# VHH binders against Rho GTPase-activating protein gacW (gacW), part 4

Target 1, 182 residues: Rho GTPase-activating protein gacW (gacW), of Dictyostelium discoideum (Social amoeba) (q54g18r699to880)
Amino acid sequence: VTLTDKAQINASTIELPPLVSRSIDLLMEQGISSVGIFRTCASATALKKIKTRFEAGEDIDLKAENVDVDTVAGVLKSYFRELPNPIFPENLHEYFFQAMRQSSNEEIIQSLKDIIDQLSPLECKMIKKLFHLLHLISLEKDVNMMSPENIAICWAPTFFRSFASELLPINSFMIVNYFDIF

## First folded at step 22 (VHH)

Design g45 (from x5 with V99L Y103F)
Fold by OpenDDE, last read:
Structure g45 (fold): chain B 182 residues (1-182), chain A 117 residues (1-117)
Amino acid sequence: as target 1 above (182 residues)
Amino acid sequence: QVQLVESGGGLVQPGGSLRLSCAASGFTFSSYYMTWVRQAPGKGPEWIAVITSGGSTYRDDSTKGRFTISRDNAKNTLYLQMTSLKPEDTALYYCAKGLYWEFEDYRGPGTQVTVSS
């Protein structure tokens, strides 16, 4: 069994929070072609209603209830926003900056992989699934008007909780090169 | 404490123009990205335009051809020039520090723009 196989086996046993997994699944199914997804935020009231239900441990069927994709998107983003620490904490920011200073995309990608490997298994699984969604959304930019840069702008504060300007290009790069990084 | 104060909003007819201003204080304005964001009734906020400290811009496609973001670092002021206004542009317009347009602590109280015949 290769190291990669062991890592995959271990990752498969990690359960994502229902809010994260169900929200991403719904958005993959219904949200990728939605104009302005993650940019056009839902009303605070609608978001709070769904979020409260998840927090209460309710088994919500988002699809059956026809919950608006913008509301689901908002709930998903709020989860990461409200984490005790940003998913990409400050101690990793310098490594991100260094990664982007390299001369080739291959080197950048390898460095980013190394950075991501420093995250916990749960965090790694969450961001992999999330960035898959973000990548898929970016592929539909001609329909949904959500370019990688647009998506990056929407998520950068949540991911990094930093005002550093260099983080935006990094975020865009990770969205575009999802399959090579994750 | 971060302070942002938007101005320049008002009632305008379709096809009209407005120039919004955002006066910033409480932080080194020239060192940060700035964002214009709007919120229509019953909807959440949405970013419109971003400008870097160096003057590069990102614009959403819905307003890209009609709205222009700019800044005067000497005056600690952010601007949004709006042209060819449409009824669907009716919203409360905010400026935000950095890319934190979804965070109430990093945006102003807003200025109302109403486009109506």
Scores: ipSAE 0.820, ipTM 0.906, lowest interface PAE 0.6, mean pLDDT 94
Fold by ESMFold2, last read:
Structure g45 (fold): chain B 182 residues (1-182), chain A 117 residues (1-117)
Amino acid sequence: as target 1 above (182 residues)
Amino acid sequence: QVQLVESGGGLVQPGGSLRLSCAASGFTFSSYYMTWVRQAPGKGPEWIAVITSGGSTYRDDSTKGRFTISRDNAKNTLYLQMTSLKPEDTALYYCAKGLYWEFEDYRGPGTQVTVSS
């Protein structure tokens, strides 16, 4: 097999957790036009009900059950917030800072791609699907009221688990430049 | 330990104004973003406004500019000026360190704002 064949085979064998894939699919269909998505949260009770079912191994058909957008958005965000390690752990943060200090957008983008390649194949697949959704939401900000910066505000603590202020513009940059980075 | 104490809430008529304050201690206030958040009974939290350490702000555009966040780093105090208040603004308002408004350890207990005749 060639290098290309190995990459294709490896990508096709990785399956996303149902919570992640089902939530993102629903939000891509029904959430992009939702005002305040990720900024307005469902109640803790509503979130726990759905989370408990996923944790018990149920592959919930969120569309068939008409689970509301804010509940699905909250479940998705809580999955990443509750990971043992953040998707972008502290040992990568200085590399993110260095990437943003490059002279051109093209150099910044390439450096960010190199950092993303440090993630595990599963993490890469999850982040690619998630940032695709975040990018699509940012394109409809006049309808949903969620600018790239507002989306980044909602997600930065979850992605990085850091108080470093420089991570917010990095997060928004990756949302805007999704197709070039991922 | 991060400590945040909100004040300035109360009962106000529709169309009225309130100024909320958040006194901060237990961390270097001037080094962090700060967030105002609200939560109505039975609903989840939603952030209202964010201010950087340098004073730049991000606001929820759906409020049409009725809420203004500010800070006084010398006094370790965060402010929210609310104007043209509506019944749907009724909620518990609290401040949070950085962008960690969903984490109870990084937010205050809140101050109640009730907009009613």
Scores: ipSAE 0.445, ipTM 0.769, lowest interface PAE 2.9, mean pLDDT 87
Fold by OpenDDE, last read:
Structure g45 (fold): chain B 182 residues (1-182), chain A 117 residues (1-117)
Amino acid sequence: as target 1 above (182 residues)
Amino acid sequence: QVQLVESGGGLVQPGGSLRLSCAASGFTFSSYYMTWVRQAPGKGPEWIAVITSGGSTYRDDSTKGRFTISRDNAKNTLYLQMTSLKPEDTALYYCAKGLYWEFEDYRGPGTQVTVSS
């Protein structure tokens, strides 16, 4: 078993928080073609209700309960927003900036991969699943009106917690090049 | 302290036009992206337009063609020109610092736009 194989095995055994896993799964199933997904926020009341249930450890069947995709999207985003640290912490921002200054997409992608590898295994698994969703959403931009840039606008503050303008293109690039980066 | 003050809202008939303004202070306005966001009754907020420090724009396709975001860095002011207004455009309109349109701390109190016959 190669080191790579071992790493893959270890990654497969990591359990995502139910809120993250279930929310993303539902959105992959029902949210990809939703107009304005992640841009059109649910009401605070609706979001709070679902969030509270997850926080209470309730086994929520989002699909069976027909929970609105915007509510689920809001709950998912709130999870990452409320992390003690942004999923892409400040100490990585300069590396992101440097990555995007490279001359070729291949170099950029490789640099971004290296940056992502600095995250914990759980964080890596979470963002991989999340960016998969975001990528899928972006592919349906003609239907849902959510281009990679539009999606990036929705998530950049949550991911980076920075006002740096360069983060938006980075986030968009990561969404578009999901399969090559993750 | 970041201060944003929206103005220009009001009651308008369908098909009408409004120009919103956002006066910014407490930060270097010209260095930041700015966002227009709206919140309709009973709904959550939604961003509708973003403008970079350099003037590039990102817009919601649903309002694209009707709404135009612009900025005057010399005046520390953000604008939203709205045309062909529809009843569904009725909302409280906010400006936000950067892309932090979901964060109340980075938005103004808003200006009410009501489109009604």
Scores: ipSAE 0.856, ipTM 0.925, lowest interface PAE 0.5, mean pLDDT 94
Fold by ESMFold2, look of step 22:
Structure g45 (fold): chain B 182 residues (1-182), chain A 117 residues (1-117)
Amino acid sequence: as target 1 above (182 residues)
Amino acid sequence: QVQLVESGGGLVQPGGSLRLSCAASGFTFSSYYMTWVRQAPGKGPEWIAVITSGGSTYRDDSTKGRFTISRDNAKNTLYLQMTSLKPEDTALYYCAKGLYWEFEDYRGPGTQVTVSS
């Protein structure tokens, strides 16, 4: 029984916050082909209206209410932006930098997996679901105009809360290699 | 202490061109990525172009090469060359430090571009 096995066991029973699970589910169904997803933002008014309801504890059926893709994408991104600590906190950044200095993709992937193992079970479950979405979006870049690098431009500041230039290629690498890392 | 001041906006006919500038101070400009962002009335912000400290660029594919980002690290200045302007390009254009294009603390006040016939 390893720490990774223990986290995986716990993850099977952990419920994601409704904002996160509902938003990702809608975007999986309706957002993959949306041009400029995450690059174009909904208005602050539209975002606030939905965010306020989630913060009050409402489990909004985003599909039943026909909430548009850009609003759902903005709500999802704001959730991670507003976390007390970033999903990839600063104490892990040097490990990310060192991982990318490895000489082979296989070594890089293994190092990144080891870093992901440092996250809580809830964080792991959230980012596995989120990066699955980001990966699927990147596979449809000819339709949605969102390359892995474009997606990383939208998300790296939120994931890392850092200006370090090395974090953009790290983020894009994790999006491309989702199935091997997560 | 980060200061970004955009200039070069104005009223332009469809098909026209503009060159936007962003003067940067209060940080080591040459060490950071820089981003051009726009926000049309009633819309949220969107990034248009990103340039690395070394000069590599990323662009919104929907502008189809009409916009070119560049930088002059010796002058601490970021540029956006806009050509073949369309009414849909009407927006407030501002520059952002790094990839923090959604964070108001890291953006300038912007310069208005209005494309109308």
Scores: ipSAE 0.529, ipTM 0.810, lowest interface PAE 2.3, mean pLDDT 88
Fold by OpenDDE, fold request of step 23:
Structure g45 (fold): chain B 182 residues (1-182), chain A 117 residues (1-117)
Amino acid sequence: as target 1 above (182 residues)
Amino acid sequence: QVQLVESGGGLVQPGGSLRLSCAASGFTFSSYYMTWVRQAPGKGPEWIAVITSGGSTYRDDSTKGRFTISRDNAKNTLYLQMTSLKPEDTALYYCAKGLYWEFEDYRGPGTQVTVSS
């Protein structure tokens, strides 16, 4: 899909999977100040219960049901972990590495923007919403004890499915500079 | 294949200390980040400390003052020094390759730590 074609796709018409949109919305409302969010995982049993309901197409009201934020966080992460390919696939990793080798933050940010633009419109929308959440969480690090680095530790394996050490700083940078990148 | 074996766990009184070890094999240990993760009964896993190949560390603030992660690359061994242990520290403690602390394939079987009076 050419850049021109992507520009013509009305992003407003792209709907996120309910699991993704509802989970992020709930976490934005109730999870930002939760100590250890994404670091403290819910039980596998609790996770499976909610995940199964979403997969069944159930209209779950996470807020009304008072679903634990760690469970919601786990469900959200599991979605990205279970994608056929990582949201940042291997063929983009070298570009991420090169981006971080730039001499200025402005250049790094521009390079990262270019990389993100290589994703599908749906992927872009999901990542934008997710990183917004992660950024908001990072802003409350004094309360929730989740610094950008701590958050990156939780998500980098899911995003990249790589052991490359450079991915942690990259992911952290993307969280911190959310507004400039996305 | 990745092999991780944790040891050093046991029963300890509140305020006590333990030193956990993780023996690594099947990969170039010195080239990877390593993570300590714990799982309390009825809860999911929780990473508590990460150490880079160069020795830089990231730690959970709740344990930062009490727990210290370190590594000996020559021995392919990861360590967790725990002090001032509390009952809430009771958990199965795992070491993990890289940041893959949520992935069972990259963790050891764990060593049990029980803090009780």
Scores: ipSAE 0.865, ipTM 0.929, lowest interface PAE 0.5, mean pLDDT 94
Fold by ESMFold2, fold request of step 23:
Structure g45 (fold): chain B 182 residues (1-182), chain A 117 residues (1-117)
Amino acid sequence: as target 1 above (182 residues)
Amino acid sequence: QVQLVESGGGLVQPGGSLRLSCAASGFTFSSYYMTWVRQAPGKGPEWIAVITSGGSTYRDDSTKGRFTISRDNAKNTLYLQMTSLKPEDTALYYCAKGLYWEFEDYRGPGTQVTVSS
C-alpha cells in the first residue's frame, strides 16, 4: 500500500453534496438531448423553490418529483455560482493561460491536469463528474444545439468569476478533452 | 459604473425585421465579449448570440442564421439584426457585458420585441 494508494482511498470516500450528485445524475439520464441545456434557464421562482429545499438539507428525489431539466440545470449551475470562492479561483488563472501557450496538445493537457490536481479532493470529485456531463452534452450537439463553445459560454463566469476572454477557449478545451484531463 | 442601454424594440409583424442597438459605457467596450439575451414572459433568460472582442460570433443553430450580432467598437455599440421574426421571438431583449448574460448587474434594462399580427 503506497502513499498514493492511501490518497486514492481517501478521495474515494468523499461524498458529493446531494444537490450536485443528484442534479448531475438526472442530467446525465434526461438532459443530454435537451435543446439549449444551460443556455436556456428556468424561471427564478422554480429555481428558488428547489434551491431552498436543498439548502435546508433535504435530499430531494428530483426524478420522483418530475423536476424539469432546465430547473435541475439551473440549480446545478447556481450551486457553483454561489460558492464562496469560484471553482477556478483567480490565483489559478495565469496557470491556465500558461498551459494554453504550450507547443502541443499533449503538453497543454498535462499542464491542465496539473492545475486540476491543485484543487481540493472534494472540488476535484465535483468537477470530474460535472465535466463528464458537459463532455457528453457536447458530443450530442447536433441534437441539443450545444457545441463545446456554447457550453463554455454558459459556464465560464461561474467557473472563473472573470471577464477575461482567454478563459472561454480554455473552458471549451477542457470540455472536449475530458477523458485526457480528468 | 457599467451602463448598457438597449433600443430598437417594438411591435413587428411575423416575417418582419428589427435592428436592436445597445449603447455601452463605464467600461472599455472593445476589450470584452458582448452577449444578446432574451427573456419571454414566464420564462428564464436565454443567450442568443455572443460576439468576441475580435468580432467572431457564436449563436445557437435553432435560429438558423436569422439573427446576426455585430459591434462598432468606435461607437461603443452592440447590434442585433433580426430577420424572419416569429411570434416565439417575442421577448424582452438585453445586452450583457462579457459572458455574464445571466447576471442582472451586467445587463441593461432591455428593449421589448413583440411579434404579432
Scores: ipSAE 0.524, ipTM 0.806, lowest interface PAE 2.4, mean pLDDT 87

Design g45 (from x5 with V99L Y103F)
Fold by OpenDDE, fold request of step 23:
Structure g45 (fold): chain B 182 residues (1-182), chain A 117 residues (1-117)
Amino acid sequence: as target 1 above (182 residues)
Amino acid sequence: QVQLVESGGGLVQPGGSLRLSCAASGFTFSSYYMTWVRQAPGKGPEWIAVITSGGSTYRDDSTKGRFTISRDNAKNTLYLQMTSLKPEDTALYYCAKGLYWEFEDYRGPGTQVTVSS
């Protein structure tokens, strides 16, 4: 068993916050084909209600309660947005810029893999699951009207904070090339 | 301090046109992406158009055929030309600095657009 294998095993045992895991799971099930997912925000009131319940540690069954996918999407995005630090740590942002300067897609992908390897196990697990969702959403762009670029517009501020605009292209690239990167 | 002031909204009939303006100050306008956002009654905000510093655009598919985003960097002004307006376009329209359209601090107070017969 290689060190990488051990790291992967350890990462698999890390529990995601219920808000993150349950929200992503629901969206994978019900949100992929939702028109304007992540672009069309739910009402602030609806979002606050669900978020408050999660924060209180309530065992929410989002599916059983028929919680609107836009509300769930909003709750998920707000979680990452409200982190004290971006889910992609600021010290790694430079490497995203470097990745954008590569001469081939293969080199870009390798650079991105290297960046992902720098994340903590929890960050890595969260990002992998999130980008899987985003990738699946992008595949349904003809239905949900959410191209990789449109999705990136919604998420880049959360991922990259002040560099959201500049790193928009690489964010879109990460969504498209999910399986090669993660 | 970032200041954004939207104008040009009003009451129009279906099929009508409006041109919204957003006057920006407190930051180097020409260096930032800008976004138009709208919020319909009972709904949350949604971005509808983004324009880069260089003038490239990203648009929502539901409005891209009818709405055009543009900018005049010399005037620090963002524009939204709306045509073929529909009742479902009724909303408060905001401009936002960069891609930070979900942050109230980076939006103006908005201009009301009402499409009704």
Scores: ipSAE 0.886, ipTM 0.940, lowest interface PAE 0.5, mean pLDDT 95
Fold by ESMFold2, last read:
Structure g45 (fold): chain B 182 residues (1-182), chain A 117 residues (1-117)
Amino acid sequence: as target 1 above (182 residues)
Amino acid sequence: QVQLVESGGGLVQPGGSLRLSCAASGFTFSSYYMTWVRQAPGKGPEWIAVITSGGSTYRDDSTKGRFTISRDNAKNTLYLQMTSLKPEDTALYYCAKGLYWEFEDYRGPGTQVTVSS
């Protein structure tokens, strides 16, 4: 039994918050083809109704209730926006900037992997599942009209809580290169 | 401290054109991306165009070619040129600092655009 084995066992037992897992699952099934997903938000009233139920501990069957795709997308973004600390906190931002200054895509990807590996096991598990969804959406941009850059625009302030303009290219790069980074 | 004031909205007929302006103060305008956002009654906000500090743009693919974002860094002013307007474009239009288009603290009060016969 090694330290790596202990870390691997702990990671395999981490359970995603139901809001996150249920929302991403629905969006993978029904959201990939949705025009303007994440760019067009649901009303604040619709978001509050669903969010309040999740916060009360309800395990909502979003599919059975036919919850609107934009509402599910908004609830998912709201979860990350309202975390006590952003998923990519400020102490990591300079590392992200340095990673993007590497001379080859392969070096950039390796540097980004190293940064992602610094996140907690729960954060890693959430962001891997989320970026998988974002990648799949980007592959269908001719249908949903969401390029990697457009998706990154929707998520950059939520992920980084920063006005730094350099974070947009970083965000879009991670969406495009999902399979190599995560 | 961030101040954004939109203007240039109004009533326009379908097929018409309109130019929106956003006066910015309380931050170094030339250093930030800027965003145009719209919100129809009863709906959530939607970003429609983004411009970098250097003038490169990103836009909603569904409005591609009808709306043009631009900026005048010397005047701290953001613009949205709208053409071929449709009733579906009826909304309150806001400018936002950076990519913080969903955050009310970084948007102005908005200017109403109504497209109707």
Scores: ipSAE 0.549, ipTM 0.822, lowest interface PAE 2.1, mean pLDDT 88
Fold by ESMFold2, fold request of step 23:
Parts: sequence; C-alpha cells; structure tokens
Structure g45 (fold): chain B 182 residues (1-182), chain A 117 residues (1-117)
Amino acid sequence: as target 1 above (182 residues)
Amino acid sequence: QVQLVESGGGLVQPGGSLRLSCAASGFTFSSYYMTWVRQAPGKGPEWIAVITSGGSTYRDDSTKGRFTISRDNAKNTLYLQMTSLKPEDTALYYCAKGLYWEFEDYRGPGTQVTVSS
C-alpha cells in the first residue's frame, strides 16, 4: 500500500457507511410494501447478530443472505440511534421550532433547507438517502399502513433524541415534502 | 423515578374482550404522549397505539379498529380496550412513556394476554 493509495482511501470522498447504504438499498427494493415497516421491530437477538458482524468490519451482503426486512429496518434505525450525536442535535431544535411557526408551507420548506445546509456533508448525504426511503414508504401507506405520522413516531426519538413529541409534526412534514426540501 | 404498571391481562377465548390498564407515577402523566406496545414470543416489540396529552390518537389500523387507546389524566391511568381478540393478539402488552416505546427504561414490565380456545 503506497502513500497515494492511503490518501485516496482517506481522501475527502464522502462514502456512506456500508450498513446505511446497504440497508437503505435493500429497503428501497424489498421494504416499501412491508406492513408496519419501522413500527414492528425485529427481535433483539436478530438485531444483535447482524450488528455484531458489521461492528467487526464485515461488509454483509444483506440481499444474498436473505436478511428479513424488519431486521434490516431495525439495524438501520439502531445505527442512527447509537450515533454519538443525533443527526438533528439540540442546537438545531429551536430552528426546527421556528420553522414550525412559519405561516406558509413555502416558508417552512425554506427554513428546513437552511437547517439542512448546516449539516456536515456526510450527514446531508445520509439523510437525503434516508428521507427518500421514508418518503417512498409514506406514498404506499395504503399497502404498508405507515402514514407519514406513523413513520415519524418511529423516527423522531432517534432523529432528535429530545422533544420527540414536540418535533413530531415537523418530522412528518419533512417526510411528505422530501423533494422540495432535499 | 418513572413507574408504569400494567394490569388486566389474562387468558381469553377468541372473539373475547379485555381492557388493559397502565398506572403511571413518577412523572407528570397529563403532559406526555403515551404508547401501548406488544411483543409476541420470539419477536421484537411493535407499537399499536399512541395517545397525545390532549387525547388525540395514532393507531395501527391493521388491527381494524379492534383496539382503542384512552387515558384518564385525573387517575394517571392509560387504557387499551381490546375487542374481537384473535390468537395472533397473544403477546406481552406494555405501556411506554411518550414516543420512547423502543427504550427499555421508559416501559413497564407488561401484562400477558393469551388468546386461545
């Protein structure tokens, strides 16, 4: 391994963690029609088996191993829950509350764009991919039984950690208005 | 110290009804959303109904309206009225403070509901 090869591996290229990218890709393909996705959790045993392998550095081919949708969904949610800082940390919460007080959807959307612009490039890349999945799930709520509000109930404690109930409406709004915000 | 104690479970025939209760203490119950959760043997938990501090509800409509969440803020008690019970409703039912239904420290120990002939 040359110095240039190491620099290229560690270069400014932003790569999504394999757990995040592979989980979202599988859920985009196989999870959209799953009844109760994110509302029904996999068993702790099933989650631990997959998480332990990722933590050991394994790049698991979730599709080839036929890992079930609820386990993949649970692994994905656990990744964000276990981050040292939440994706939307407490210093941003007042900006989310200010966005909720705007008088029009267009103003709310612009406020949310401004908040998203404050995130790191990696955080932006992750949430764009994640919210795309959540939006697509919400469009199929008649099949999967997951309204934007139900999806937000599953994710708000993970996204914000604090004030999940109070931030539930803006979380739901972001899922519905994905294409305008991201 | 948050404390949640569920009651009202038991063995019931298919088609029967049960009313579950959750007694809450150690926090201002009326200020928080509350959640009913169930967990079947060998499976992970699932939330089945959420009620806001003001009494509005979110629910899993896959139960086809058979379960109704309610609260009595004066008694610090959360309820789940269950009707037309089916064997697949067999699970440990527990309540959770707020939307933290996936977090162990915010849940009660649960009450067992078993639906069988």
Scores: ipSAE 0.531, ipTM 0.810, lowest interface PAE 2.3, mean pLDDT 88
Fold by OpenDDE, look of step 22:
Structure g45 (fold): chain B 182 residues (1-182), chain A 117 residues (1-117)
Amino acid sequence: as target 1 above (182 residues)
Amino acid sequence: QVQLVESGGGLVQPGGSLRLSCAASGFTFSSYYMTWVRQAPGKGPEWIAVITSGGSTYRDDSTKGRFTISRDNAKNTLYLQMTSLKPEDTALYYCAKGLYWEFEDYRGPGTQVTVSS
């Protein structure tokens, strides 16, 4: 069993926050083809209702309750937005900039892999699952009107905060090249 | 302090046109991306157009053929030219600093656009 295998096994035992796992699962099932997903936000009231329930530790069946995908998307994004630090913390931003300066996609991808490896196991698992969703959404851009760039516009402030604009291209790249990076 | 003031909204008939303006102050306007956002009644905000500091644009496909975002850095002003307006375009329209369109602190108070026959 390689170190990589062990790491994967260990990662599999890490429990994602229910808000994150359940939201992403629902969106993977019902949100991929939703027009303007993550761009069109649900009402603040609807968002607050669901968020409050998750925060209270309630076991919410989003599907059974027929919670709209925009609300779920908003809840998911709010989780990452409200983290004490951006999921890609500022100390890693220079590495993202360096990745952007690489001369080939392969080099960029490798740089991004190295950056992702600096995240905690939990963060890595969350980001992997999230970017999988974002990638799937991007594949349906002709239906949902959410290109990788459009998706990145929605998420870059959450991911990078003060450097959202500057790192928008690499964010888009990460969405497009999900399978090669993660 | 970041200040954004939208103007140019109003009541128009379907098929009509409006030009929104956003006057920016309190930051180096030319160095930032800018975003137009709208919020329809009962809905959350949505970005509809983004313009980079260099003038490149990203647009929502639902409005791409009808709305045009532009900027005048010398005037610290962002514009949204709207044409072929539809009732569903009725919303409060905001300009936002950078990509931070979901943050109220980075938006103006908005200008109301109402499309009705």
Scores: ipSAE 0.862, ipTM 0.928, lowest interface PAE 0.5, mean pLDDT 94
Fold by OpenDDE, fold request of step 23:
Parts: C-alpha cells; sequence; structure tokens
Structure g45 (fold): chain B 182 residues (1-182), chain A 117 residues (1-117)
C-alpha cells in the first residue's frame, strides 16, 4: 500500500461538516439553475436562523423544510468566510500567483493540482465538493446568469481574502477547468 | 479608514434614468476594483456591477443592458449610469471597495433608488 493509497483511503473516510455537505447537496439538486445564485443573497435574518440551527447540531432537512436556495447558498458561503483562515491557506496564495504566470493552460492546471495536493484532507474534500457545485452552476450560466467570472466575484474574497481581485482570473479558471484540476 | 459616500438616488418613473456617484476616500482608489451593490426591501444584498482598476467591467445579465459602471480615478469617484429603470430596480444602492461587497465595513451608507409610476 503506497503512501498515496493511504492518503486516498483516509480522505474517503473524512466526513464533511453537515452544513457544508447538506448545503452543497441541496444546491446541486435545486440551486444550479437559480438566477443569480450566490450573487443574490438572502436576508441576514434568514441566514442566521439556519446557521444557528446547524451550529446547534440540529439535524436539518433543508429540502423537506423548503429552505430557499439563496439562504442555503448564503449559509454555505458564510461558513467558509467565517473560518479563522481562508479555505485556501494564506501560505498557498503565492502559488496561485505563480500558477497565473504559467505559459500554458496545461501548466496552470498542473500548478493548481500541486496546490490542491498541499491542502489538508478535509480542506481538499471540501474544496473539491464546492468547486464541483460551482462548476455545475457555471454550466447553467445561460439560465442562472452566473458565469464563472460572476461566481468568482462572489467567492474570491472568501478564498483569497486580501488578494480576491488579483486572483479572480485564476478562481474563474478553476471553476471552468474543474474536471482537469480536481 | 475606508469612506464611501453614494449619491444620485431618487424617485423616478419606469423607463427613467439615474446616475449614481460614489465618492471614495481613505484608500488608494485607483488601485482597487470597485463594486456596485443593491439591496431591495426584505432581500439581501446583490452585486450588480464590478469594475477593475484598469476599467474592465463585470455585470450581471439582468442589468447589463441597462446599467453601466464607470470610474474616474482622478476624482476618486465611481459611477453607475442606470437607464430604462424598472420597479424591480427599487433598492438601496451601495458602492463597495474591491470585491468585498458583502462586508458592511467596505460599503457606503447607500443611496435610495425608487422606481414607481
Amino acid sequence: as target 1 above (182 residues)
Amino acid sequence: QVQLVESGGGLVQPGGSLRLSCAASGFTFSSYYMTWVRQAPGKGPEWIAVITSGGSTYRDDSTKGRFTISRDNAKNTLYLQMTSLKPEDTALYYCAKGLYWEFEDYRGPGTQVTVSS
């Protein structure tokens, strides 16, 4: 059993926070065609209610309760935004800049793969699931009006904090090239 | 301290036009992206337009044909030209520093736009 195999096995057993997994699952089911998803935010009150319930450890059935997709989207984004450190750790931000300096898409993709491999198993699993959602949303851009760039505008501050604007292009690139990167 | 002050809002009839302004201070305006945001009653904020430091723009499709974002770096001012206004455009309009439009500390107090017959 190679070290790589062990790492993959360990990754498969890592459980995502219920807020993250359930929110993403609901959005994959009901949110991908929602006009302005992540751009049109729900009310702060609605967000707080759902977030509080998750934080309390409540077993929330978002679908059964007909929770609005914008509320779910907001809760999901708020989770990552409120992390003590960005989901892409700050020490890795320089590598995103280096990735942007590559001369070919293949090189950029490889650089991004290398960055993703530096994430913790939990971070990696969360990011993969999240970017899968973002990619699916981007595919429906003619319906939901959310291009990869529009999505990146919504998420870049959460991913890259102070470098949100500068890394917006690579964020968009990551959404578009999801299957090649992740 | 980041200071943003929006102006130019008001009451207009459907089909009318408004030009919003945002006066920025407390940071190097020309070095930052800027965002226009609006918030309708009972809803959360939504970004509607982004402009890069270099003048490139990103716009939501719902307003893309009607709203134009621009900037004057010499005046530290951001603009939003609105045309063909609709009742659903009624909202408080904010400008925001960078892409941090969801953060209150990076937005102005807003200017009210009301579209009604």
Scores: ipSAE 0.887, ipTM 0.941, lowest interface PAE 0.5, mean pLDDT 95
Fold by ESMFold2, last read:
Structure g45 (fold): chain B 182 residues (1-182), chain A 117 residues (1-117)
Amino acid sequence: as target 1 above (182 residues)
Amino acid sequence: QVQLVESGGGLVQPGGSLRLSCAASGFTFSSYYMTWVRQAPGKGPEWIAVITSGGSTYRDDSTKGRFTISRDNAKNTLYLQMTSLKPEDTALYYCAKGLYWEFEDYRGPGTQVTVSS
């Protein structure tokens, strides 16, 4: 097997944190049609209750408890916001900027793939599952009112921890081109 | 060091209008996106409008054009023009630096808007 094949096999065996996997699964089932998803947040009290239970090790049945979509969305964002380092740390940002300056979409996509491949196997698996959700939400913008740009506004500070304005169009590009990049 | 001070809130009847202002200091205002955020009682924050440094805007499409964001870079001031106000618009309204609308350190203390008969 090649090194690429071995890395792909290892990624498939990594278990996602339950908070991440259960939140994304619920949002794929019940959140795609939710108006303003990620733009409208749940209360801090609602978020704290669910987050505390996940942190205590509970694998919560979010559907059986009828946990509100905005609460699940907020818990998911909070997980990434509170990582010790952002998923896309500052040392990658100039590579993102350079990628977007390529002359064709094919070159841009390949450059972005190369940046994503620098993430750890766990980070790659989380981001692949998360951006799949974000892509599906963007396809239903006429129902949920969340364009790729609006979704990117919700996530850019969490993903990059930066004020750089160029990161918004990069984030929206990755959402739109999910299947080619991830 | 970021300082944002909102004003222009108050009590209005349904169907009324308000214009909110946000005075900014402690950063190069003209270089950053700016965001209007609101938080209704018992709910979390939501962003409602974003304006780029160049003046292009992104809006919450569910409000269907009732809210218009603008900026005056010479005065370091952000504006939100609200029209056709509804009781569900009752909230504390904040401005935020960049896209950091969920982060308290990058928001002002807010101005209260109450829409009630």
Scores: ipSAE 0.607, ipTM 0.839, lowest interface PAE 1.8, mean pLDDT 89

